VH-VL binders against Cytochrome c oxidase assembly factor 8 (COA8). Designs and how they scored, part 96

Target 1, 167 residues: Cytochrome c oxidase assembly factor 8 (COA8), of Homo sapiens (Human) (q96il0)
Amino acid sequence: APERGAERRDTAPSGVSRFCPPRKSCHDWIGPPDKYSNLRPVHFYIPENESPLEQKLRKLRQETQEWNQQFWANQNLTFSKEKEEFIHSRLKTKGLGLRTESGQKATLNAEEMADFYKEFLSKNFQKHMYYNRDWYKRNFAITFFMGKVALERIWNKLKQKQKKRSN
Key: E = the ipSAE of ESMFold2; O = the ipSAE of OpenDDE; V2 = 0.75 times the mean of E and O plus 0.25 times the DockQ between their complexes.

## First folded at step 6 (VH-VL)

Design g1 (framework fv_ebronucimab)
Fold by ESMFold2-Fast, scan of step 6:
Structure g1 (fold): chain C 167 residues (1-167), chain A 122 residues (1-122), chain B 111 residues (1-111)
Amino acid sequence: as target 1 above (167 residues)
Amino acid sequence: EVQLVESGGGLVQPGRSLRLSCAASGFTFDNYAMNWVRQAPGKGLEWVSGISWNSGKISYADSVQGRFTISRDNGKNSLYLQMNSLRAEDTALYFCAKDRGYFWSGTPFDIWGQGTMVTVSS
Amino acid sequence: QSELTQPRSVSGSPGQSVTISCTGSSSNIGAGYNVHWYQQHPGKAPKLLISGNSNRPSGVPDRFSGSKSGNTASLTISGLQAEDEADYYCQSYDSSLKGWVFGTGTDVTVL
C-alpha cells in the first residue's frame, strides 16, 4: 500500500493508553503493554477499499481484543485489591501497623504470601477455565472469518484475471 | 438483518409473575453474552441481569436478586427473564441487549431490541 | 446511588459544541473500567454511540468524541445538529455491584 498521511491515534477499545502508530505503516502493529491488563494492544490497519467482510473480520478481532484486555484488567484489579486486603488482614491479626518504624509499607514474607496466591488461584480456577474456553471459541471464529476473507480475495483475483483474458 | 425482538410484557398485579422472551436473529446468538436492561417511564436506563454465552456466568442487579431469573436457549436463539414477586417499582420498558463479548467482560451493548412494556399495578 | 452522575440537560445552537460529563466512583470509572455511551431518540431503543471510552462504531459521525480521566468520562458533540436532540447515557462496570451501571442520562436540546 502507498504511504499514508494519517494514522489512527485513538485510545484502544479496552481502555488501554493511547499509542501512536507509525505514519507509513500499511499493516497491523503492536503497542506498549496496557497499565491494567499488562497486554500489548494491536492497532488495526484500515485499508481504503475495505470490503464489508473484511470490516466484519477486523471488528471481530477488535472486539476480541477489547474482551481480552478487559478480562485481564479486571483480573489484575481484583488481584491487587485482594492482595492488599490479605496483607492488611494478616498485619492486623499480628497486631502490626501498616507501616514499619522506618515509615515504609509493611509487607508479609514469601511463605505468608504463598497462602494468598494459593487461595486466589483456587478461588478463580473456574473463572480462568471459562476464560480459556471463550478465548478458544473467539479464535476459532476469527480463523473462520479469515478463511472467508481469503476466499473473497481469491475470487476477486480470479474475476480480475478473467476480465484480463476476455480483453 | 441483525435484530432482537422482546415479547411477554403486559399488565400484572403486584406479587404475580411474568416471563419475558427475546428472539435473536441475524447473528450467531451462542457466541455472545446477553443482557436485560429496563427503563421506567420518564426515567433512565437500569441494568437488570446478564448471562454469558454458555450460561456459565450469570449476574443480577441487587434490586431484582432472588426474584428474577435470566436464562437462554441457544438452540432457539432466545433469551428469557422469569420475573417473580413483581413490585410496582418493576414497572418499566424491558430491553434485550447483546453484549459485544462472548464472556461477561465489560464490553458494550451493541445491539438492542425495541423493548416490551411491563406494568405492575393494583 | 451507585448510578453514574450526568447533568440533567445541556443546550446548544446548531454548529456549537456541547460536552456531557459522566462522574463515577472508585468502584467503576475510577477503578479503570471502560465507559460506553448510548444515544436514545424519543420512543426508540438506545444506540451504541461510543465504545471503550473513545471508539466510534461504524456510522457514527466523527463530530462525536469521548474521553476519560480519573473518575470522569466526557462525551463531546461538535457541530451540533438538530438530529442530535436525544437522551445520552454513559455506562460502566461496577466491581462492588458485580454488574453494569448507567448514567442518570442527559437531555440534549438544540435551540
Scores: ipSAE 0.000, ipTM 0.483, lowest interface PAE 17.3, mean pLDDT 81
Fold by OpenDDE, second read of step 11:
Structure g1 (fold): chain C 167 residues (1-167), chain A 122 residues (1-122), chain B 111 residues (1-111)
Amino acid sequence: as target 1 above (167 residues)
Amino acid sequence: EVQLVESGGGLVQPGRSLRLSCAASGFTFDNYAMNWVRQAPGKGLEWVSGISWNSGKISYADSVQGRFTISRDNGKNSLYLQMNSLRAEDTALYFCAKDRGYFWSGTPFDIWGQGTMVTVSS
Amino acid sequence: QSELTQPRSVSGSPGQSVTISCTGSSSNIGAGYNVHWYQQHPGKAPKLLISGNSNRPSGVPDRFSGSKSGNTASLTISGLQAEDEADYYCQSYDSSLKGWVFGTGTDVTVL
C-alpha cells in the first residue's frame, strides 16, 4: 500500500497580483484575473490628502480582497485536484486509460461528471456557507464605511462653500 | 523509460534573458509537480522554482523571485524557465526535477534530467 | 539561513560506517517537515536516496538509512563501498521561505 504521506495542504501562495498601475493614476485599477483565484485584483488609489476614514476604508477593502484571493486560489486548486482524481478513479473503474488513442486526456461525459460536482458541492457546502457569511459581513462593513466617507466628503464641501461666501 | 531532458542553456551576458526547456517522457507529466534546481560550478544544489501539476501553485526561491518565471505546457509534456535580468551568480547547471507524488504533494524529486548549463559572463 | 547545514566532508574505510548530519531550523526540519536525501556522483544528476526521513526507494541498498531527531536529520552509510564515494545532499521544505531548501552538501570519500 503506498504510504499516504500526510499531504500537508500547501497553502496557496498569497499571490498579490504584480500588476502595477501607472504612477499618475487618480483612480482604482482593475487588473487581469489572477491565475490562481481567477479574481481580478484591484489596485486602490491613495489620494494625497487621504483622511483617516478613507484610509480605514482602503485598508478594509485591501484586506477583504486578500482574503478573497486566498480563499479562491485554494478552492480552485482543491477543486482541480479532486476533479482529476475523480476522473482517474472513474476511468480506472471503467477499464479505460487516462489517455485516448490520440494521446488526449480521457474525459468523462457530463452525466458522469454531474456526480462529481454533486459530491464536491456537498463536501464543501459548509465551507462555502462560512465563506458566504464572512463575505457578507466584510462587504457590509465596507459599504458602511463607504457611506461614512461619502458623508465626510459632503460635509467638507459644504464647509468650503460657506468659507468662500463669508470672504 | 522515464526521462527529463533539459535544453536552452548557453553563454549570456549579464542583464540578458534566457529560456530553458525541459521535455518529459515515460510518465504522465500532467499529474506531477515539476521543479527547477540549479548547481553552480563546484557548489551545492539550490532549489529555484516549483510548479504544480495544473500550474495552480507556483513558488520561487528569493534569489530569483521577480526575475524568473516557471511555466508548463501539459499538452507538450514540457516545463519552462524564463530567466530575465540574468546575473553572474545565476551561472549554474540547471536541472529539471519531477516530484515523486501526484499533483502538488510536497514530495521529493525522484526523476532528474542531466541538466543544461547556463553561463552568465561579461 | 537559506540552507541546511551539513559537514563539508566525511571519510571512511571500506566496510566502515559513516554518518552525515543535516541540521535545520524551526522553520523546516524543526517544524516537522520531512527530510530527503540525494546522492550525486561527479558529473551526474542527483539521485533520490532516502524519502521521508527513512524510506528507501527501490534500488537503493539497505546499507543506506535515514533518521531524524529534533532539528537534525542523519544519513548513515553502513558497510561503506567504493561506489558510495559521492556528494550527499539533504532536502526539506521551509515554511518561511515557502520553498525547498537543500543542505550545503557533504563529500563522502572512501579511503
Scores: ipSAE 0.024, ipTM 0.567, lowest interface PAE 6.0, mean pLDDT 88

Design g10 (from g1 with heavy chain D99G R100L G101H F103W W104S S105P G106T T107D P108A; framework fv_ebronucimab)
Fold by ESMFold2-Fast, scan of step 6:
Structure g10 (fold): chain C 167 residues (1-167), chain A 122 residues (1-122), chain B 111 residues (1-111)
Amino acid sequence: as target 1 above (167 residues)
Amino acid sequence: EVQLVESGGGLVQPGRSLRLSCAASGFTFDNYAMNWVRQAPGKGLEWVSGISWNSGKISYADSVQGRFTISRDNGKNSLYLQMNSLRAEDTALYFCAKGLHYWSPTDAFDIWGQGTMVTVSS
Amino acid sequence: QSELTQPRSVSGSPGQSVTISCTGSSSNIGAGYNVHWYQQHPGKAPKLLISGNSNRPSGVPDRFSGSKSGNTASLTISGLQAEDEADYYCQSYDSSLKGWVFGTGTDVTVL
């Protein structure tokens, strides 16, 4: 949905590749940093004979990546917005305009900004705690499925060895 | 006061369309994921659709996929649900709901509206 | 759509403890996604009661507690009171559906 900040919130349409793997890739490919989250996305390689279990693992990793990108994109916006609101609020309280007499952007001194940073850091402590909790939960699930995929691959190799002996 | 107010519900014939609106106040609307949840008379809760803070991620329940479109206007603090090809089974009270934490896209819904009733019958 | 399974009803007398189970699958609760709980009184919107398996929002009494193990989450109401008579719903995210699923709902009756 179009917004006033379209230049800063450009959204790729459905069916448009955000990035492409180099040449004909048979491995995962790492893209450039996302404009909003500043995180590098991973394009996961899909094997020709991907098992249902391998597909589930890949989907969990893709979903975790999407969650991580959404978190950091929102965090970057929230920090910038709260900082600007704090500055505007403090200038209003002082009876000052948003610009100086010379037309330059009005600023707060370091002592005044310290109040914002102190509040922001204390507020972010709980945010980081919840983020880390969800991050660990997601990675534990991924690790569990990585283990299952590894066992499946071992079993498949054993089955292939038995079949070769039969030939 | 943190508040969500739904509107746009009513009586509609099968196969027709309705557009629901949700007006948000008292919080920074553009920081949070928003959702539509419905409840048929005497039945349980059913999640319908969700949209991330920047409209970058949109999801639908299988029962409404292809018929309903969720959207938001952050400049107007408003959430919308365009409902096309309505069926009798879409009859329900439709709630607007806010995600709890801006840093967690799979979090609980902490603020709910009062709901708007949609009745699909001939 | 797949729902999380809850008992249809649970009853108790004032001062007793009751527990409501919420059973999911490998794509939601079993995949490690958090479980949230809602309380709904007749004619009213749902109210968030427990978030993230066990966290209580401001204003929710400590007699409400949540836990999760494997594919199942539980909501326990200790010291049951008359005002606890309501419908209770669990909720989790489902990775295969890429969306939320709610429980079938449990009617709590205070005798």
Scores: ipSAE 0.000, ipTM 0.491, lowest interface PAE 13.6, mean pLDDT 81

Design g100 (framework fv_belrestotug)
Fold by ESMFold2-Fast, scan of step 6:
Structure g100 (fold): chain C 167 residues (1-167), chain A 122 residues (1-122), chain B 108 residues (1-108)
Amino acid sequence: as target 1 above (167 residues)
Amino acid sequence: QVQLVQSGAEVKKPGASVKVSCKASGYTFTSHYMHWVRQAPGQGLEWMGVINPSGGWTSYAQKFQGRVTLTRDTSTSTVYMELSSLRSEDTAVYYCARSEFPYDLTGGMDVWGQGTTVTVSS
Amino acid sequence: EIVLTQSPGTLSLSPGERATLSCRASQSVSRNYLAWYQQKPGQAPRLLIYGASSRATGIPDRFSGSGSGTDFTLTISRLEPEDFAVYYCQQYGNSPFTFGGGTKVEIK
């Protein structure tokens, strides 16, 4: 059957699916997978007493999520499109139809696909290298801020215990 | 020859953490996504998560979110699965498995490690 | 998450017979991204079919997959002695990826 209306989702310009978590949620909410990236978006909970440091971490994680979603949506679409074009071209060269008599897509064996994979690997080597570099930088920044938030929370707990004990 | 070789069996106490390795050989390590799947004794298969060895991107099943961490080391062509806060129901054989198509999650898992038995007992 | 239900739980047949295994999804599997695996005791699973109907490399032509949307079938046209095993369906169209509970094909 044609695509289901229930599968239609609002999508942000970055390719991230939008969703509405329960109103009284006190936690981060994980949504349905994005159609293109197949990554689940996280809707970050904003506490009433969010510190400036916690806000910076949340915004960094949100920005990184958008960047990651967009990268993988684009990569998956590009790969799928180029793979279909390659298969179509090779089947036409062999004089074969695009569909079998049962209506299934005609396909190439692993040996025949080797040329496409070699070309795609070579073409995308630099792109993946830049992705890895950016991912490393973003992950380092997130880890650093997570450490700072953890330290802040430990300090706040110690302050709270100290207040209770000082009576 | 494409192979995935996993680390040896582990016995852990409840509350401990375990880290299983999976070393890839015979293909370009960074070109294929790597999945982790477990199987409790006498039970079916359960998908835990996937990692892109190129970018380090990960996606986890909700059941394991917060307890599982997938990582990789490109210099040794090795992926790792770390599971924390172990319970007796985590007793299982843990498999790593390669996505069939390069740079693509739209295929099956064509190459599997031999499995690592993790036993959680008091 | 998409729940996959396999039936029957156990299928008892003799060598030479046709085996038909069912896998039903709780909701439509995107792009019919469904795979079938064979597992023998003490071994890792072996990929048989991907994309609902495409045979993996090295898989004999007696194995065939069919179906779309929520209803998928694995057919073994003429059972060989080595085909008695547990079979799992798995969807990879929607995250998280999920497996069915398995169908055991055993000797009658």
Scores: ipSAE 0.000, ipTM 0.473, lowest interface PAE 16.1, mean pLDDT 80

Design g101 (framework fv_belrestotug)
Fold by ESMFold2-Fast, scan of step 6:
Structure g101 (fold): chain C 167 residues (1-167), chain A 122 residues (1-122), chain B 108 residues (1-108)
Amino acid sequence: as target 1 above (167 residues)
Amino acid sequence: QVQLVQSGAEVKKPGASVKVSCKASGYTFTSHYMHWVRQAPGQGLEWMGVINPSGGWTSYAQKFQGRVTLTRDTSTSTVYMELSSLRSEDTAVYYCARDYGLEFHSTYFDYWGQGTTVTVSS
Amino acid sequence: EIVLTQSPGTLSLSPGERATLSCRASQSVSRNYLAWYQQKPGQAPRLLIYGASSRATGIPDRFSGSGSGTDFTLTISRLEPEDFAVYYCQQYGNSPFTFGGGTKVEIK
């Protein structure tokens, strides 16, 4: 169907899904977990009187969310691919086929998979460190702009009080 | 100004190994990933692998696994690509190329070395 | 892997004309993370465009990128003699990173 097709096509180029908030919302909304990143996206409310500074903060938060979604979508894809490759390699090393005698997909037990998890973490340690560094830098910037927006709002309130009191 | 300067042309016999260098200057060496890309005569570009100069962490394209080794020397701001068990099909120009940054999700190459021609002949 | 198909393989034009180069992906490129490079004979590739439409530092404004999803275009609004070269697209939205086969822009 056309309607169902439209919903199925509601995804980011990275394969990250999108969601729609309720029509009469004036608040930020949290969606369901994305298929690839497993993170819940936030839809940001845009006020009619948004200042340039408020817009800059919102766009920074939106861009940070997209960056975060993309990182984890890519990480999860890499994990899944390397996990399958490790399982196939280990089964071949043991002289085993990819399927059991009953026709089920052959798997490794938790003890055997511990080797993969250790290697994956070690191999990706640098990327995770850089991700954390960039994540903290982005959150610092967001906090800084949140402070600027707060000061702007206080300043505007002071200006309004001054205007009202001066007759 | 950012510059990537590669070592000179190499002529090798099948079965030999080659080691190409790429010396970086004009930026903080450890702040960008470094990639290696090759181009066979008259053909397109082929990605080989990447190294993080900060920790020396590497990742290789599956086609080159077991034959390529990327290393770096932070004291000289130099990255090395060693390719072993050379075949005639490895005849190509080899480029080092700088990643825009250290972000995991973004990988485009803003600066390239001049290229090193490696010829494998019997 | 995502396969990038560039068309045409060769584009024969005269200086002053508009060049339009296409790059099609076998599946959607995440976040439109697509770059364009220029390569002249005997030289390394040079970055022109990243993120499908952002011009790299020092690149003349006659170069522009557009498109999203699976269909991307590089446009050179008015060809200059130095623009005759081979152009490659590259996606970095999905692992592994892949390049197109190239489009040669030559003088007719």
Scores: ipSAE 0.000, ipTM 0.442, lowest interface PAE 19.7, mean pLDDT 80

Design g102 (from g93 with heavy chain R98T D99E L100P E101D G104L T106G P107W Y110P; framework fv_belrestotug; at its last look DockQ between E and O 0.02; V2 from the best seeds 0.00; counts 0 for: pae E 17.9 > 2, placed apart)
Fold by ESMFold2-Fast, scan of step 6:
Structure g102 (fold): chain C 167 residues (1-167), chain A 121 residues (1-121), chain B 108 residues (1-108)
Amino acid sequence: as target 1 above (167 residues)
Amino acid sequence: QVQLVQSGAEVKKPGASVKVSCKASGYTFTSHYMHWVRQAPGQGLEWMGVINPSGGWTSYAQKFQGRVTLTRDTSTSTVYMELSSLRSEDTAVYYCATEPDYFLSGWFDPWGQGTTVTVSS
Amino acid sequence: EIVLTQSPGTLSLSPGERATLSCRASQSVSRNYLAWYQQKPGQAPRLLIYGASSRATGIPDRFSGSGSGTDFTLTISRLEPEDFAVYYCQQYGNSPFTFGGGTKVEIK
C-alpha cells in the first residue's frame, strides 16, 4: 500500500484537534471529505457552560465518528489493495503484462471484476455484520444520552421558572 | 448459444508443423480469453497457453515455449494454434476452450470438440 | 508450479454408491480457485464445479465440491450410470494453470 500517516491514533478520545470551524461558528461544522474514508468530518461545538452529561454525549459522538472514519479508511484501503492484487494476480497467472504498451496501468472492466466483487463481499460478510452490530449499539447509546440531556435541560428550565415565580 | 468449432483431424510427419483453428460464435469474441489444452491417448489434460483476442497478447506453458504460437483473426472470430517441430509424443487431441461470462474466471466452458493430431513416423 | 495430485487413480463402485474424489495441491491454491471437470470417452471435458464449491449451470445436485487451501474434494452422493467417467481437477489461482492426473470412476 502507499504511505498512510493518518490510520493509527493512540491519543485519548478528547485529544486536541487543530481542525477549526470557520467564522467563529456557534454550532457543529462539517468539513471536506477525508481522502481515505471519504467521509466528511464533523467538528462539534462546545458550549460555554457545558454540563458533565453534555460533555459525555459529545465525547461519545466524537469517539463514534473516529471509529466510523477508521473503519471506512481501513475498508477502502483493504478493498483497493485486494483489487490491485486480484488484477495483478489474474494478469500474471495468464502471463500477461501488468501495464499497456503506453505504460498505463492495465485495468479490468466491470464485467471482468464480477468475480472479485462476489468474493470480496463473501469474505467480508462477517466483518460487515460486526460493524453493523457495533454501529447500532453506538447509535442506541447516543440516542439514550440525547434523551438524558433533553431531560436535564427541561429540569433546569423548570427550576428556573420556579425561582422566578417565588420572587 | 456459445459455440467453439475446431478444424478437422491432421496426420503429420515428425519435424513438420500443424496449425489448428478454433472458430467462436454466439458471444463477443474479443471479450473472452481463449485457452489451448491437449490430451495424449489415455493420458490427462495438459495446459498449453492462452491468448487475449482483443490485444493478441499470448502466454505459453514453459514446456511449449518456442514451439507453440497462438494467433487470432478478429474478422472471422477464429483462434489458431500452431505447433512446430512435431514429435511422436505430440500425438494428442487438442482442445480450445474459453472463459465464460466476460470475466477472468479461469475455468473453461465451453470447450471445442477437439482436433486429433497424429504424428506418424 | 502447483502440482495437483488426484486420488485414488481408479475408483470402482456400483450405481447408487457415494463417490469421494480427492485433489491435493503441492501449495495453497489462492482464493480457492479450483474447478472440476467430467470427461467421457470421445468427448471434450464438461465443467462440473468452479470456485471449489459452485455448481455449473445444468449440473445435478448430487455433485458437490468442498475444500480449501491444499485439500479439495468432489463428492457424488449417489452414482447414476451416466456418472462413470474420468474426473479432473484444475487450479486457476496460480501461474501456470495446472490439471490433476485424473480419477477414473468405473463400474465394479
Scores: ipSAE 0.000, ipTM 0.452, lowest interface PAE 19.9, mean pLDDT 80
Fold by OpenDDE, second read of step 11:
Structure g102 (fold): chain C 167 residues (1-167), chain A 121 residues (1-121), chain B 108 residues (1-108)
Amino acid sequence: as target 1 above (167 residues)
Amino acid sequence: QVQLVQSGAEVKKPGASVKVSCKASGYTFTSHYMHWVRQAPGQGLEWMGVINPSGGWTSYAQKFQGRVTLTRDTSTSTVYMELSSLRSEDTAVYYCATEPDYFLSGWFDPWGQGTTVTVSS
Amino acid sequence: EIVLTQSPGTLSLSPGERATLSCRASQSVSRNYLAWYQQKPGQAPRLLIYGASSRATGIPDRFSGSGSGTDFTLTISRLEPEDFAVYYCQQYGNSPFTFGGGTKVEIK
């Protein structure tokens, strides 16, 4: 009897798709949507003369991206799983097969699915609230560091202009 | 703690109807399917039917089709099972049982305490 | 409908012994949607196992469920005095939902 392989719980592999941009890019690169999170990964440009402040900003952006990727990968997997189980559970309760007579995947009606979405959102409401809170915190921090980096760059440009006028 | 409290024992004559109530407490009543299961004396468990959270959909076992009616009152958090055209063979303990959550269905937790229905001439 | 056959009908054991209860389905139970219940005299059934192998909340570790497809097993590793009861399997893979005939675990 073939050992029906244990359905490997596809744990979302923690590996952000390492989209490798071309070596000569002086800009941030946006990759294709990740298959689990559906978020487009960004490859952040590293300047040759990266300041400590620029490096800190880059690291914060990377960490925030990884956090987002992981959150949505897990959320999408949870959603897909619960949706499938819901559909299956309701179909069987209704005395319906998983497949129609035409061999298509049986589905629930829009009303039943609306109930699923309502209940799913209700169940995950707190999780989404925490996510949104943390998302704002992270993005405010990023924006703050972007402002600092912008000021640093302005100051460095002014110093270079003064040095060129003195020679 | 989730609790299901059923109405008291009933004694009915053949051909009569019985209506058993099941009051739910301790959880979101509107998010759970309610099932009915009966057990004849010294016999196993028999699934009778199910009602959805809104009360707008029901499904019955073929054996009870046309005799059983499930209804739901959301205002009182109560589900009712009415069985008509009673026979001696309908003498049983009737249980209401809820699904534990909205997403996964089919097993029952918790159960009501049961209602004994006796059909005697 | 899916018919569930439980065996044995009666299991006579002593406290401390291992109990093994079988539930066989007439056809494959979808996604191992099988539950086990314990029922004591004059009480409602109590959920023990769901999803063939998942223990319900507050159920002791001595209870375990296994199996897939058509063959399912409830194991009580060491019988306690309170475990003498009737045990039912139930499938919820297909409507109508069906129960096994039960296995009575009695004291020897």
Scores: ipSAE 0.338, ipTM 0.731, lowest interface PAE 1.6, mean pLDDT 88
Fold by ESMFold2, look of step 12:
Structure g102 (fold): chain C 167 residues (1-167), chain A 121 residues (1-121), chain B 108 residues (1-108)
Amino acid sequence: as target 1 above (167 residues)
Amino acid sequence: QVQLVQSGAEVKKPGASVKVSCKASGYTFTSHYMHWVRQAPGQGLEWMGVINPSGGWTSYAQKFQGRVTLTRDTSTSTVYMELSSLRSEDTAVYYCATEPDYFLSGWFDPWGQGTTVTVSS
Amino acid sequence: EIVLTQSPGTLSLSPGERATLSCRASQSVSRNYLAWYQQKPGQAPRLLIYGASSRATGIPDRFSGSGSGTDFTLTISRLEPEDFAVYYCQQYGNSPFTFGGGTKVEIK
């Protein structure tokens, strides 16, 4: 069942952002894809009454985003650089120019490029395995802290209700 | 099994160049990066650069950029290190060393026997 | 670039003693990106440890590596006569690859 998230003005998204007010008002918002990582950055909402626990969650998410952006930016740059170097080397070995007669960059056919993709996969195998493990660890921790924040907000709502009856 | 055999000692005058060879055997030559490291008499190890024999691309330490050139000949399984504009401070033992073809590698095993280059007037 | 500082410069020990060699980095280095080498006079370096703690093939169990971040250690649990040599650490995480200045382990 859907949450009644619109009733909380300082709510951070809990995986179901569409149940909250529009991003422009009081929610995290997602920017365009980063040029290098090709990942869309999240710009985290900072409420004026952010609790210490909420701040820890936000910083963990920010740090994880930075780590993830950096990893993919580096991998995309490495892939592009090594791909071009491989193509240049093989074209040079064949006595071919780096540009076609039309002025476009020359490339290799799919069979010739298969050697590059196999070499790249072999070189990057362990790095991607460690990345995947760390990615899962980080996302598990974020989910855990999201649960803690949700419980904190429920308790605060109950305390606010009791205070309102008392006054 | 894997062996790196380097060319013999060289004596050069300041301003000359030297070309040291490193012949590989016991593995697929193009599967491993080849590094060059030097050691001045009584001193530590200094990384100079790396060549990928499969594609021929190179990367050099900034200190040696413009003076060192790494090349390879895949038909003879040989890498060459040429150091130009020699000075007396370039007197050292020059090693080639392989980097294993592992994703997160960067250590050197094995090493060549070393080539002594002496620069004297 | 990452500067590796080895300590002590010289370690004077007797056979049978434990040797502890330090390598400290100017910036954090993961333990997977650090290697240790042994070099005897007139010989090329020999790989001992890679990835901070993994022994290379053929290296005796008395050699062990540990550490992470900026602080790495090579331990020789019981020095043998053939272990008196110079030891170098090397980081391979970022270009340029760099070596420490060395620690000479000598008989005294």
Scores: ipSAE 0.000, ipTM 0.442, lowest interface PAE 17.9, mean pLDDT 79
ESMFold2 (binder alone), look of step 12: mean pLDDT 91; pTM 0.925
OpenDDE, look of step 12: ipSAE 0.209; ipTM 0.703

